# Designs tried in a protein design chat: VHH binders against Uncharacterized protein MJ0119. Part 8

Target 1, 224 residues: Uncharacterized protein MJ0119, of Methanocaldococcus jannaschii (q57583)
Amino acid sequence: MDSWNMKGSKMVDVNEITKYLPGFNCGACGYKRCDLFAEALLNKDVKLEDCPFLLRERFKENYEKLKEILKIKGKIKKEEKYIGVIDGYEADFLLKPLPNECSCRETLLIMDKKELKVGDYIRYRPLGCPIPHFAKIIDEYHGFYIIHVVGPSHRITGEKIEYKDVGIAIVVAFEGIVEGKVPEVGKTVKFIPKHCMMQKVHSGVVVQVEGKRVYIEGIDLKVF

## First folded at step 20 (VHH; from yc1 with Y32N T98K S108Y)

Design yd4
Fold by ESMFold2, fold request of step 22:
Structure yd4 (fold): chain B 224 residues (1-224), chain A 125 residues (1-125)
Amino acid sequence: as target 1 above (224 residues)
Amino acid sequence: QLQLVETGGGLVKPGGSLRLSCVVSGFTFSSNYMSWVRQAPGKELEWVSAISGSGGSTYYEDSVKGRFTISTDNAKNTLYLQMSSLKPEDTAVYYCVKYPSEEEWLKYFAESDYWGQGTQVTVSS
């Protein structure tokens, strides 16, 4: 069965409610227009009976329909869908940076690394992506490097920043904040990192969850 | 030459408009994937908009939807971002990024980084 139709979030919005209101815009309910009253109904700020015309016999069917509509879990925000731009696949969620960070964290295995340390800027090509990335190393972990992806600002600002070219790197993990349905540990997920310039769907396995913060390993860019 | 060059940035008041251009040279310009990304100093690197596919489908990050329009002029090998109703939050360096075609990738591989140099947009009173 088609569960997204049964959820009714697109069908249960201000327009759907306004359709069955009398439409007199009279103000008797405390709102200047009926669409404002519809919005207040969705927010549970008022009752249907606050419109005096809905209690009349000629609006009986409208009243009963509105009662059914409002018994459905109505919300002003529609269910969010996350579609990869370059690949067209649906992801389970968008992965956003941690608070006050400039990108999701990526954990890299760098194949041609030498003399790298926290604070260094690098240029790398993620295995599976044709587009080189620019990044700042923010942490080290047993031979892995945790980075923020950044733009190549040295090209326009003239800052004297050396970007070390480390060639191909393997992205072994992502960490960030979920926008969407928060997954459980152990699930294979599809996600779009907010900083991804292709908005490509990634896949991986959730290793840790705390609130909306997730750590995902087993990263794979092959999703078709 | 294998390069992308952005122009059209500048200072503009809130509510104003700007049109960014990205001229592509040395690559086969096509309606395949191209995007605009942006970053302010110390802020998020953000995907802003993309145009993809043979039909030129357009995509926008939620915060710019309805205010920005991405387009291409294939005769001029140029990607555009028309920005309107600009807000202080739109202040950033804007970069164009091109996904290489199969021919371009086989020919140039990792020789190009497929990024532009950036253009500064500043929205301030």
Scores: ipSAE 0.625, ipTM 0.830, lowest interface PAE 1.7, mean pLDDT 81
Fold by ESMFold2 at other seeds, last read:
Structure yd4 (fold): chain B 224 residues (1-224), chain A 125 residues (1-125)
Amino acid sequence: as target 1 above (224 residues)
Amino acid sequence: QLQLVETGGGLVKPGGSLRLSCVVSGFTFSSNYMSWVRQAPGKELEWVSAISGSGGSTYYEDSVKGRFTISTDNAKNTLYLQMSSLKPEDTAVYYCVKYPSEEEWLKYFAESDYWGQGTQVTVSS
């Protein structure tokens, strides 16, 4: 039985995709081996057209077979549910950190205007959450502060890091990488930031999208 | 003030086991929402596991499911994380975090931060 042509939900794997790739291991797609490209296709990190050989007449049949196989896999992924742990609500997607970053970026409006600069460590309570967060300021923009959420590592390392207590702050934006279906600009979405200690559903409005990278404003924690 | 103290971290070989403890003091322990989070230096802050609700429902991040078990002992005011089949990627500082009840929030307000101090777990050959 040919599982990629059958109606149903049988899982495909990297080997089934690699079977229909050209197999040249040439690196033209950005991956040194075709099996690595196949894995990237399953993760939706690349498109079929990123292999220039699949666009040639010689591989037209392979391209169409791969398109069908990946559509089935993609459909299964589209029905995955994301449920907030503390609140039980359904989210549209998870929001992951940008590559090589320790958390999603949060943008804060800070009410206590202490002298703050990039590189400072702060302790703040997000309006709507009773749990203080610890963060490092990574940028400043028009009176807002962009931060990474961190653990209070100063408590275990013994390093003398001063966390400036800024009191209540409003989280006005999130930025990160979507796990799930990428939303359209202008839509109201529900999401769970992967770094959230409570795995709580957040809501907001998508204002920028580039690939899987999204910028969400109008953040609201009251989504039930 | 409300205080959370983690213990039980250490150096362990891959495949080994550890049990983390988080002792809560400053009020009568109830199985309110509590979680374990972790962070390695320069790496992602990750939610790991939580116990929530009056029935003690447990939740796990996918990468630790089946290897880690969260539990409580109300008589000892202690939250546990039993870790088995440890992998090098489990290396991190582990923190316990407690979501305050309304009563606790009114009593302690912003004077407590509801985080533990952290405990280091290192998994290496």
Scores: ipSAE 0.622, ipTM 0.835, lowest interface PAE 1.8, mean pLDDT 81
Fold by ESMFold2 at other seeds, fold request of step 22:
Structure yd4 (fold): chain B 224 residues (1-224), chain A 125 residues (1-125)
Amino acid sequence: as target 1 above (224 residues)
Amino acid sequence: QLQLVETGGGLVKPGGSLRLSCVVSGFTFSSNYMSWVRQAPGKELEWVSAISGSGGSTYYEDSVKGRFTISTDNAKNTLYLQMSSLKPEDTAVYYCVKYPSEEEWLKYFAESDYWGQGTQVTVSS
């Protein structure tokens, strides 16, 4: 990575980094001067977080600028990793809603559906998740219901909306827009739906791709 | 009965600050996972921030990083969202959500939904 670099070129890079460091030359990072820490950053010998002052509110802007500069110089990875918050697993991509929709589309298998129609609001517990979800039915397809996940806004607005409790439902598909590397049809993928309240990694098999729009089946809400 | 109750919403000018609170009752407060989500009428349901793990690791959606701070006070069974540099885009109903522990799930599974009631934040001149 650093082969063939000229001394003068490296000093320009060191000066650019040092400009945004705190400048205290305190040694807390293990280097006597901040310009030595900047050189160590360029050599990938240390992390930005080894300077304890960069983590303070006063230096938040400096920290973010240094991250940008180091990504451009190839000294840290681009921020394209997607890590599930609740589970710590790495996902292949984030799944965003279709344009002008309030959530990714989920397709549900609902056991007690004799009184359900498009436009109904439901409360369901996804099999594999302990947290009940609230949703609006937007379509019906071969005995499945396509929904948008919504917040329970009736609790604060006083709207007279009946949320039908359908109990456990199986999420059989997700549909949305990929943020990240677009997968090929037939691949098993890990993804995080943007509307997920736990930012939990899901898995499934890609069955359709159109540009960045994907349809994923075989859903597992827990990747272990 | 497990309950989550949000407070601290209101009307604030752009650039202003608010602190949201979510008081958890019915069980001993845990640090498993709690999050803030938000939704404006007719708009996307958005995950905003979470706190998880025994060390209180914090996570933020990109558009709020550096402006919002999530924290807990375990003695008060309270989750906080300190919001600063507020923008019109932050206007929404904010909900706290708690992932139940196994003990909470076994005790409350059908009775509680682990969502708060919501609190309205409006950022407008």
Scores: ipSAE 0.609, ipTM 0.831, lowest interface PAE 1.9, mean pLDDT 82
Fold by ESMFold2, last read:
Structure yd4 (fold): chain B 224 residues (1-224), chain A 125 residues (1-125)
Amino acid sequence: as target 1 above (224 residues)
Amino acid sequence: QLQLVETGGGLVKPGGSLRLSCVVSGFTFSSNYMSWVRQAPGKELEWVSAISGSGGSTYYEDSVKGRFTISTDNAKNTLYLQMSSLKPEDTAVYYCVKYPSEEEWLKYFAESDYWGQGTQVTVSS
């Protein structure tokens, strides 16, 4: 139940505002703690945008909720740059996993012949990346294997899971959800898969778009 | 042989702190790139933080920025992740991952996967 003031307006306390702030207590807004920033927001001493993290797409819903609570109108500012950590290149967007999936989907052409099925765990090295990946096969598509990248959890859990070592594989496609501007079919794009351990810029050609869901082929892994 | 060994995980209350360590053994401790990644059961594999370049530039995923600090002690061949203001969402197995130097690549290519064993962090009341 919402609290009411004498004029019938909803009263908002500091805790309700703080709930939707990022909670980092980092001082970037000029206040040492987020609850102090929340007090300043109630007093109209600062703007929501003085918290730089609220401007990121990840916090879009928080930002919109805070605007409602504070009765502020306007559009959320979107994340403007996606820069690869290891390579410094600018990407057009981040690629996130599909809902309830543990990584973007990768489609693999596996160089070494193996008996593989859906549910198998594999170890592979993507051509163009020096770091071996661990993955679970989630589907097969005309001799290609669709996988989720996973961590090697068997090392700490003691699970009786054998990772089949398939050697070098070519990542021929990525599929995921765009964070950023949704691209047009047929365009060459640069993107960072969220699961990438190096946060390295990848490139490819957009083959299909459905809302924010994209399928990208012609992959170039820029590791060297 | 190049090996990465994580320690420092455990059970902590929300708001608590932990320091993860990743001891690297084998060739020289490169400053090219090292990262922490994490995965909770049934959840996405997530890059968390990285340290790169000869100057030790640091990078953080937005959700941990301001709460986590990555660092190295090159004399001890150790990568650290200082975690503070821990939240239930930080519960995961944490892995250190090392980008191989050219020298390490040539020596260890097939014999190492450049991942640690993992260490469990659980944030729970």
Scores: ipSAE 0.630, ipTM 0.840, lowest interface PAE 1.8, mean pLDDT 80
Fold by ESMFold2 at other seeds, last read:
Structure yd4 (fold): chain B 224 residues (1-224), chain A 125 residues (1-125)
Amino acid sequence: as target 1 above (224 residues)
Amino acid sequence: QLQLVETGGGLVKPGGSLRLSCVVSGFTFSSNYMSWVRQAPGKELEWVSAISGSGGSTYYEDSVKGRFTISTDNAKNTLYLQMSSLKPEDTAVYYCVKYPSEEEWLKYFAESDYWGQGTQVTVSS
């Protein structure tokens, strides 16, 4: 029986990784406990070699098993630059979705007085972009709506998904995971949301950082 | 009338090839930005490839470089995505997207999405 089929999926969790780590909880990798290091491995915040004990002969089998579990491939060329495709501007980093989410989170100010609730699907045009977006509302906060951007799959499936057309919306914030150098709170940054259809450089101000997770407000598509 | 229509999707075995087409009508098919994006159910909406600018500069997401080729036939107002060495993780609905020129935006703005309807690509053994 194939080992992947025995596990039921290619997704792994912290416990699966933690049991193959040395378990010393020594802090040499920058994390006080090995389960925290395992979580960081899942989030791709660290490399296996950041645990110095995994490189020792004693842990060679553990290291190889962890490589299989994590599907570690290649090396990252650290000096690559991020250039917007449609606009040619240089960005400081890419912004990836949070783990297990289908897009970066966007926070919208929606001017239409339609009744909207968590779970609704909407069509909106972001102010500053001529291309309408499709989204699912995942949360609301004091008149703002937090959304995931999705494709308009209803068009090919014929499935009845009601997309409420809310017209123009202002994107007031982005939230996601940094690929690149993590910025400091208070800095104005240039970034590309990885799933942007134009790969356009955005700008904004970093208001919260937690590891590689950042929250950026003051969104502006006019960068200089 | 403004339309983007994708064709060429289907079921294909791993390692196989497909050519997606996006026929554009109601626009001047020029050096405007055009792209392919994809999404599998519950998965990330992913930019795949783009062609833009005078001379048709091409751009690719890292995971498809060397396997996919974007091109245009301006006489036929058609955008193509030639996909080879297909993998199960390429399974998704593929959409073509066109960034409107200023003239096109003023003519069609909210009346069009600048998206096609999508075409399903399924890579399965």
Scores: ipSAE 0.617, ipTM 0.834, lowest interface PAE 1.8, mean pLDDT 81

Design yd4
Fold by ESMFold2 at other seeds, fold request of step 22:
Structure yd4 (fold): chain B 224 residues (1-224), chain A 125 residues (1-125)
Amino acid sequence: as target 1 above (224 residues)
Amino acid sequence: QLQLVETGGGLVKPGGSLRLSCVVSGFTFSSNYMSWVRQAPGKELEWVSAISGSGGSTYYEDSVKGRFTISTDNAKNTLYLQMSSLKPEDTAVYYCVKYPSEEEWLKYFAESDYWGQGTQVTVSS
């Protein structure tokens, strides 16, 4: 009975509606049979109240159930649109941080071979973005650094945290939770990281998917 | 000398109001895009609002729509965020960010980070 369309909405058919109609086939609603009335309800050609028997106390439970069913059908999921604020491009989805993390994970290739370790704070300019970012290194993998993007909070908190300036870095991957349609591995996608200060559309290729968690490589930061 | 300086933060009770200001110097103030972002300690860095384009189109994150208003005063080179109906969830350091024009980027590339200093907003009690 329960089926789902590509928009994630529950599908309703004529048989499910007809089940709760009175079944008299009397023609009082303008249709010779109740199944024809059910089809008209699905097509939004008539109102539920056009069946006069549904308004009677005897059919109060049926009427309430039909309102519930038709409300579910009428709540088809609208296609979600994600439009970059600064650039006006359409993205396929938003990318959110992993649970309990302060940003999507970014994986950096850092050109300056400065000594860096997990826990270090850095200032870097992502190749393809004119705005320097501030980040905390959270992991290291084969010469790449995995980071969380942070604000420059040291400027207001009074803490003396040194941000190591590493110059230009290449963002080689993003990892996070999809808000929107979950992509398939191997597809080129457009996405907006929620932490992006410009809400700018990024692109890349999906290389891993687990539920809503995705890992995206081949990153193009569309700047200028 | 490129500077963005935020002011107007403070402690406020739930339901209260604050106006944040971001004074911009060394940039062409009316160019292209400015935004407010925020971050609470240990929490997500979050885009809040932006003003963009020659017409000054405004944009808001869903959780602040109807409560926050972004605006500019071009004569004072100042970006504002009027915050009302404040909630404990709005507690954060707020930063203004400016997207450089091509000319500004070429001129100031390595010398500026296009971020403000930050201003603390605390909503409690």
Scores: ipSAE 0.622, ipTM 0.832, lowest interface PAE 1.7, mean pLDDT 81
Fold by ESMFold2, last read:
Structure yd4 (fold): chain B 224 residues (1-224), chain A 125 residues (1-125)
Amino acid sequence: as target 1 above (224 residues)
Amino acid sequence: QLQLVETGGGLVKPGGSLRLSCVVSGFTFSSNYMSWVRQAPGKELEWVSAISGSGGSTYYEDSVKGRFTISTDNAKNTLYLQMSSLKPEDTAVYYCVKYPSEEEWLKYFAESDYWGQGTQVTVSS
């Protein structure tokens, strides 16, 4: 705990916050006096919203000033825990599709090299997962195929769609948007792709980061 | 062999309810997880809910928690999704998916899809 002293610097900080508090000393926040609440705010022991009067219209300007003084950059971020449903492991983050895409991008090494092109629909079994997946090829990359995972009833559109069965494929990369703490390039991460049917934890190494967009290689579908 | 068949979809007004059923043949409830996933045309493939094969823990995606209930009836070899307070955003084809046990994998391999064929849910008007 900080002691009060004659130098004044710590007292000025507490007094600056106290000046903008309602001053009722009512105890509604769990502290007998508002200056004690101000000290707790500096120590990050409480949230500004723990004073119920600061949320009222009368104190709107005070609330905004206090947010500026305390350097609150947006809402207080909770540390979320991401637990795989089927496996119970903790992941570092969720991986969401890129904006307006129907799944995270997966990059596949396809063992049965049928004549495949962008726009084709395939059925594949990811090596390491017993469940066959259905996908649309959206791009090619150095002999790999980049895909979106789709459901098998895509043929409801009224158009004939043939799913080419390519057998086993290795998932060599994932790409998507991080929900959670953005990792650094080179780090080994655990993540759950939002499109995963069983919410299974995956792992890999971050190769590229652009804002919240990440590209992850060295994929392991069996985290141990 | 191993087969999953969904029924119970249909057209319903916002705020309405539907109960989806997934009848499973060749499935053992003592060893596996099952899930519901959904996809509307051109939209995300979304995991919705899961249950353990032993009839244990249930899990829900945040947007359906409190509105949907997953359950099983082992005597009927059936997985259910009870949907209430339906919203237009719930419009999709719904699939049941089964994660095979080692025993089931050795019996069926990738020759079975472990997916149902889907049932359409449409929330409109």
Scores: ipSAE 0.646, ipTM 0.845, lowest interface PAE 1.6, mean pLDDT 80
Fold by ESMFold2, look of step 20:
Structure yd4 (fold): chain B 224 residues (1-224), chain A 125 residues (1-125)
Amino acid sequence: as target 1 above (224 residues)
Amino acid sequence: QLQLVETGGGLVKPGGSLRLSCVVSGFTFSSNYMSWVRQAPGKELEWVSAISGSGGSTYYEDSVKGRFTISTDNAKNTLYLQMSSLKPEDTAVYYCVKYPSEEEWLKYFAESDYWGQGTQVTVSS
């Protein structure tokens, strides 16, 4: 079914898209049903290729028709897109852990007067996030603490690991490996740390770059 | 007191299936941003899947797309992760994590950390 907008442009609706989708409602594309996938296609939240069945020979005609409807240029390879789950913003890149590390490094300013040292496990709430995090302190410099974010595995293993509750902490820096286009020093960037439990887009200013390794400060001082 | 409890982990062979459950107690469950994350010892903490909003939009990390399905049952205050075609690299402790609503935050702020205790999934011959 064709729809038109006020200016005479042909408007594509969900039903028109859905009739050319395979209709298996299998969830393979990340959506429970094909009509939800169709809605996501119209909102440009996903790509046609996210449905693996559209890439199969028996759906070749459907795929080509959908490309015309959506005016996709037919390029099979795609530009990488990094969309935040909780906030819907587009990030410039993902930030991955350094090699052999379990998370990106975060640098914390901890306001609690509790004595802390390298090797300690802490429970902290990042200022601006309602979800407490668990972390291991891996380094210290002038009262700042560098940490890895970890899961609270002691709850299931029964290990005698004390997570010191340090209350609110400010994340003043992230350090990790860029997946995506490496930014220039001095730029304000948007990024998603891979360890983020809600895949939230963060912002910051790039202070150092060495290959794909970046150090980002000024975390979330710029909103968008 | 708001609590999240994961169940359904265990040992399975490669190619097998498991269904993880996360039961939320202490308030009336509403569809809100919730996620599954996982971590194996000495490995990266990984976001796996999320479900957001009352519209039920679902999101998946690339390596699990097509194999895992996230869902909710609001009547039972339960988040699910249906896992199929399991691989050895899926071996980890799985946690459910809930982004609190304003009402939940006001009620449970100091009493909950919005994480479950975890459930072990082991995929091995």
Scores: ipSAE 0.627, ipTM 0.838, lowest interface PAE 1.7, mean pLDDT 81
Fold by ESMFold2, fold request of step 22:
Structure yd4 (fold): chain B 224 residues (1-224), chain A 125 residues (1-125)
Amino acid sequence: as target 1 above (224 residues)
Amino acid sequence: QLQLVETGGGLVKPGGSLRLSCVVSGFTFSSNYMSWVRQAPGKELEWVSAISGSGGSTYYEDSVKGRFTISTDNAKNTLYLQMSSLKPEDTAVYYCVKYPSEEEWLKYFAESDYWGQGTQVTVSS
């Protein structure tokens, strides 16, 4: 069955390839079944010509169709390009919020000795960014505050929210879901948080990976 | 004080159109990038579109590409977002955000948010 991602690329799988193979399951290609040969084709472990029946006149149309399909498969391995809007740099991936969360998590070092608790709303300027952010504190971890970035909706909805102005804060970590190639622990990465208002490339070091969930520390808002 | 004021929000049926405006007062309008961002209650804050200070480059989030058009009128210090083929998923408060130049930042630092107040867009049958 054919499917398309949001980038317009057609995804090709074993079933698409198998339906155009001869189906004899004869073993002449080195694989006992044609679906195993199809899987090997998709992985680029063999060539179409390794099936001797595809070279016969009877299967000429199948052969040409398979060449077309396998050329389209190459787009599935094409790396997505993630280019920062302000800076023009290429990032390794986008960082998306965890499921059911309104932004990636940021971990802040807040130096203002203000009473802060989970559920509080703050206004802060990230060190290295000239634009103040609005955020909700969602957790505290070893003296750091974990936040979601939010819009200042109180200005239009009339919600009675007090935003505590904490001045400059240092963003020490990001946490979210990778869109793109999942990095290895210990790698320095470049990424764009989905909630970033200017889609600027950030960098940091991957400290933890669980599936597509990553925790990145050593944050630098300026990439060279 | 640098100020950004959005207008043009409202209630519209699916498939309809709206044009949002963001009027900027203060230093020169075209000195750096501007963006539209949006957020519905309890939903993610998401970047929608951006335009370079020169107006020569425009950028769109995948879900709005082909439906929304960002533009500027430098003579009026105004940023626009023309929205077409609106869907219920476009329902949100829309904010304009300006990336300050060094000169603007030195002048307006602690006295400006570089955010607008927001304008509500509601797409409902």
Scores: ipSAE 0.587, ipTM 0.817, lowest interface PAE 2.0, mean pLDDT 81
Fold by ESMFold2 at other seeds, last read:
Structure yd4 (fold): chain B 224 residues (1-224), chain A 125 residues (1-125)
Amino acid sequence: as target 1 above (224 residues)
Amino acid sequence: QLQLVETGGGLVKPGGSLRLSCVVSGFTFSSNYMSWVRQAPGKELEWVSAISGSGGSTYYEDSVKGRFTISTDNAKNTLYLQMSSLKPEDTAVYYCVKYPSEEEWLKYFAESDYWGQGTQVTVSS
């Protein structure tokens, strides 16, 4: 059996169960915290009645709700789901960095005409996202800049690194490693880049696949 | 002026605990999602946790579930990350990031980039 099916459900997670538990974190059930007990419930390692407080009148409605939630869980097949945090949409896969790289590669069209070279650090706002990003340019190709997204570590370290402010840039491609089902070339896909600060679902068209490595163009920050 | 300022980092032994704070000023604190992200030198930038503006929904990256707790205190305009059972892999600079509402973005876009300054967490075996 696949260990992934034992860890999750598309309709229930630990947070959903935990909010109906008493929340005392008392250890009476054998787990130090109620969220650990919730995880054990999902894994079928314990039964609901192992929490002594759920049997009290105060928690009668919580207990009945949890029984319904856990009963539904047993009637569905288990699968991994990739759900965007702020948008709630389902993605086809996660996109992870290439080996030994600090983010997925993004390919930028930079509208500012400032001179840029490989190794430069930039601050840019992706068109369609209100949050400025910080990046290091790792390559240049036919007038596009390939970058790694980084955090603004210069603010805490005091290192003398100039971040060139390039204003708005268009993200025209992503490149990375698929976690999940590898897509076919030509497919329009929905994906979550692991470096995305809000875990938002992105979309685009797969133009190249080699093993689990994919190159995706036609990027949109909204689900189709 | 609009600012996000992280504090609470430091040196901790494996298995220890820390609480990070992110104080938000010049912003409507509960208007939209906030996140914690982290990065160690030469390592990937990682989303860690998020909380909705109302505080009603919390989200965690799998490797921190059960060890980290995100929360807010609206009276103090403060986002927290309570970290326990810390591991060497948790060593990084931690940043808070706020997703502005459209209204806030239009009002403050020249004043802030919606990132904090960062706070260093070091877990030494």
Scores: ipSAE 0.623, ipTM 0.834, lowest interface PAE 1.8, mean pLDDT 81

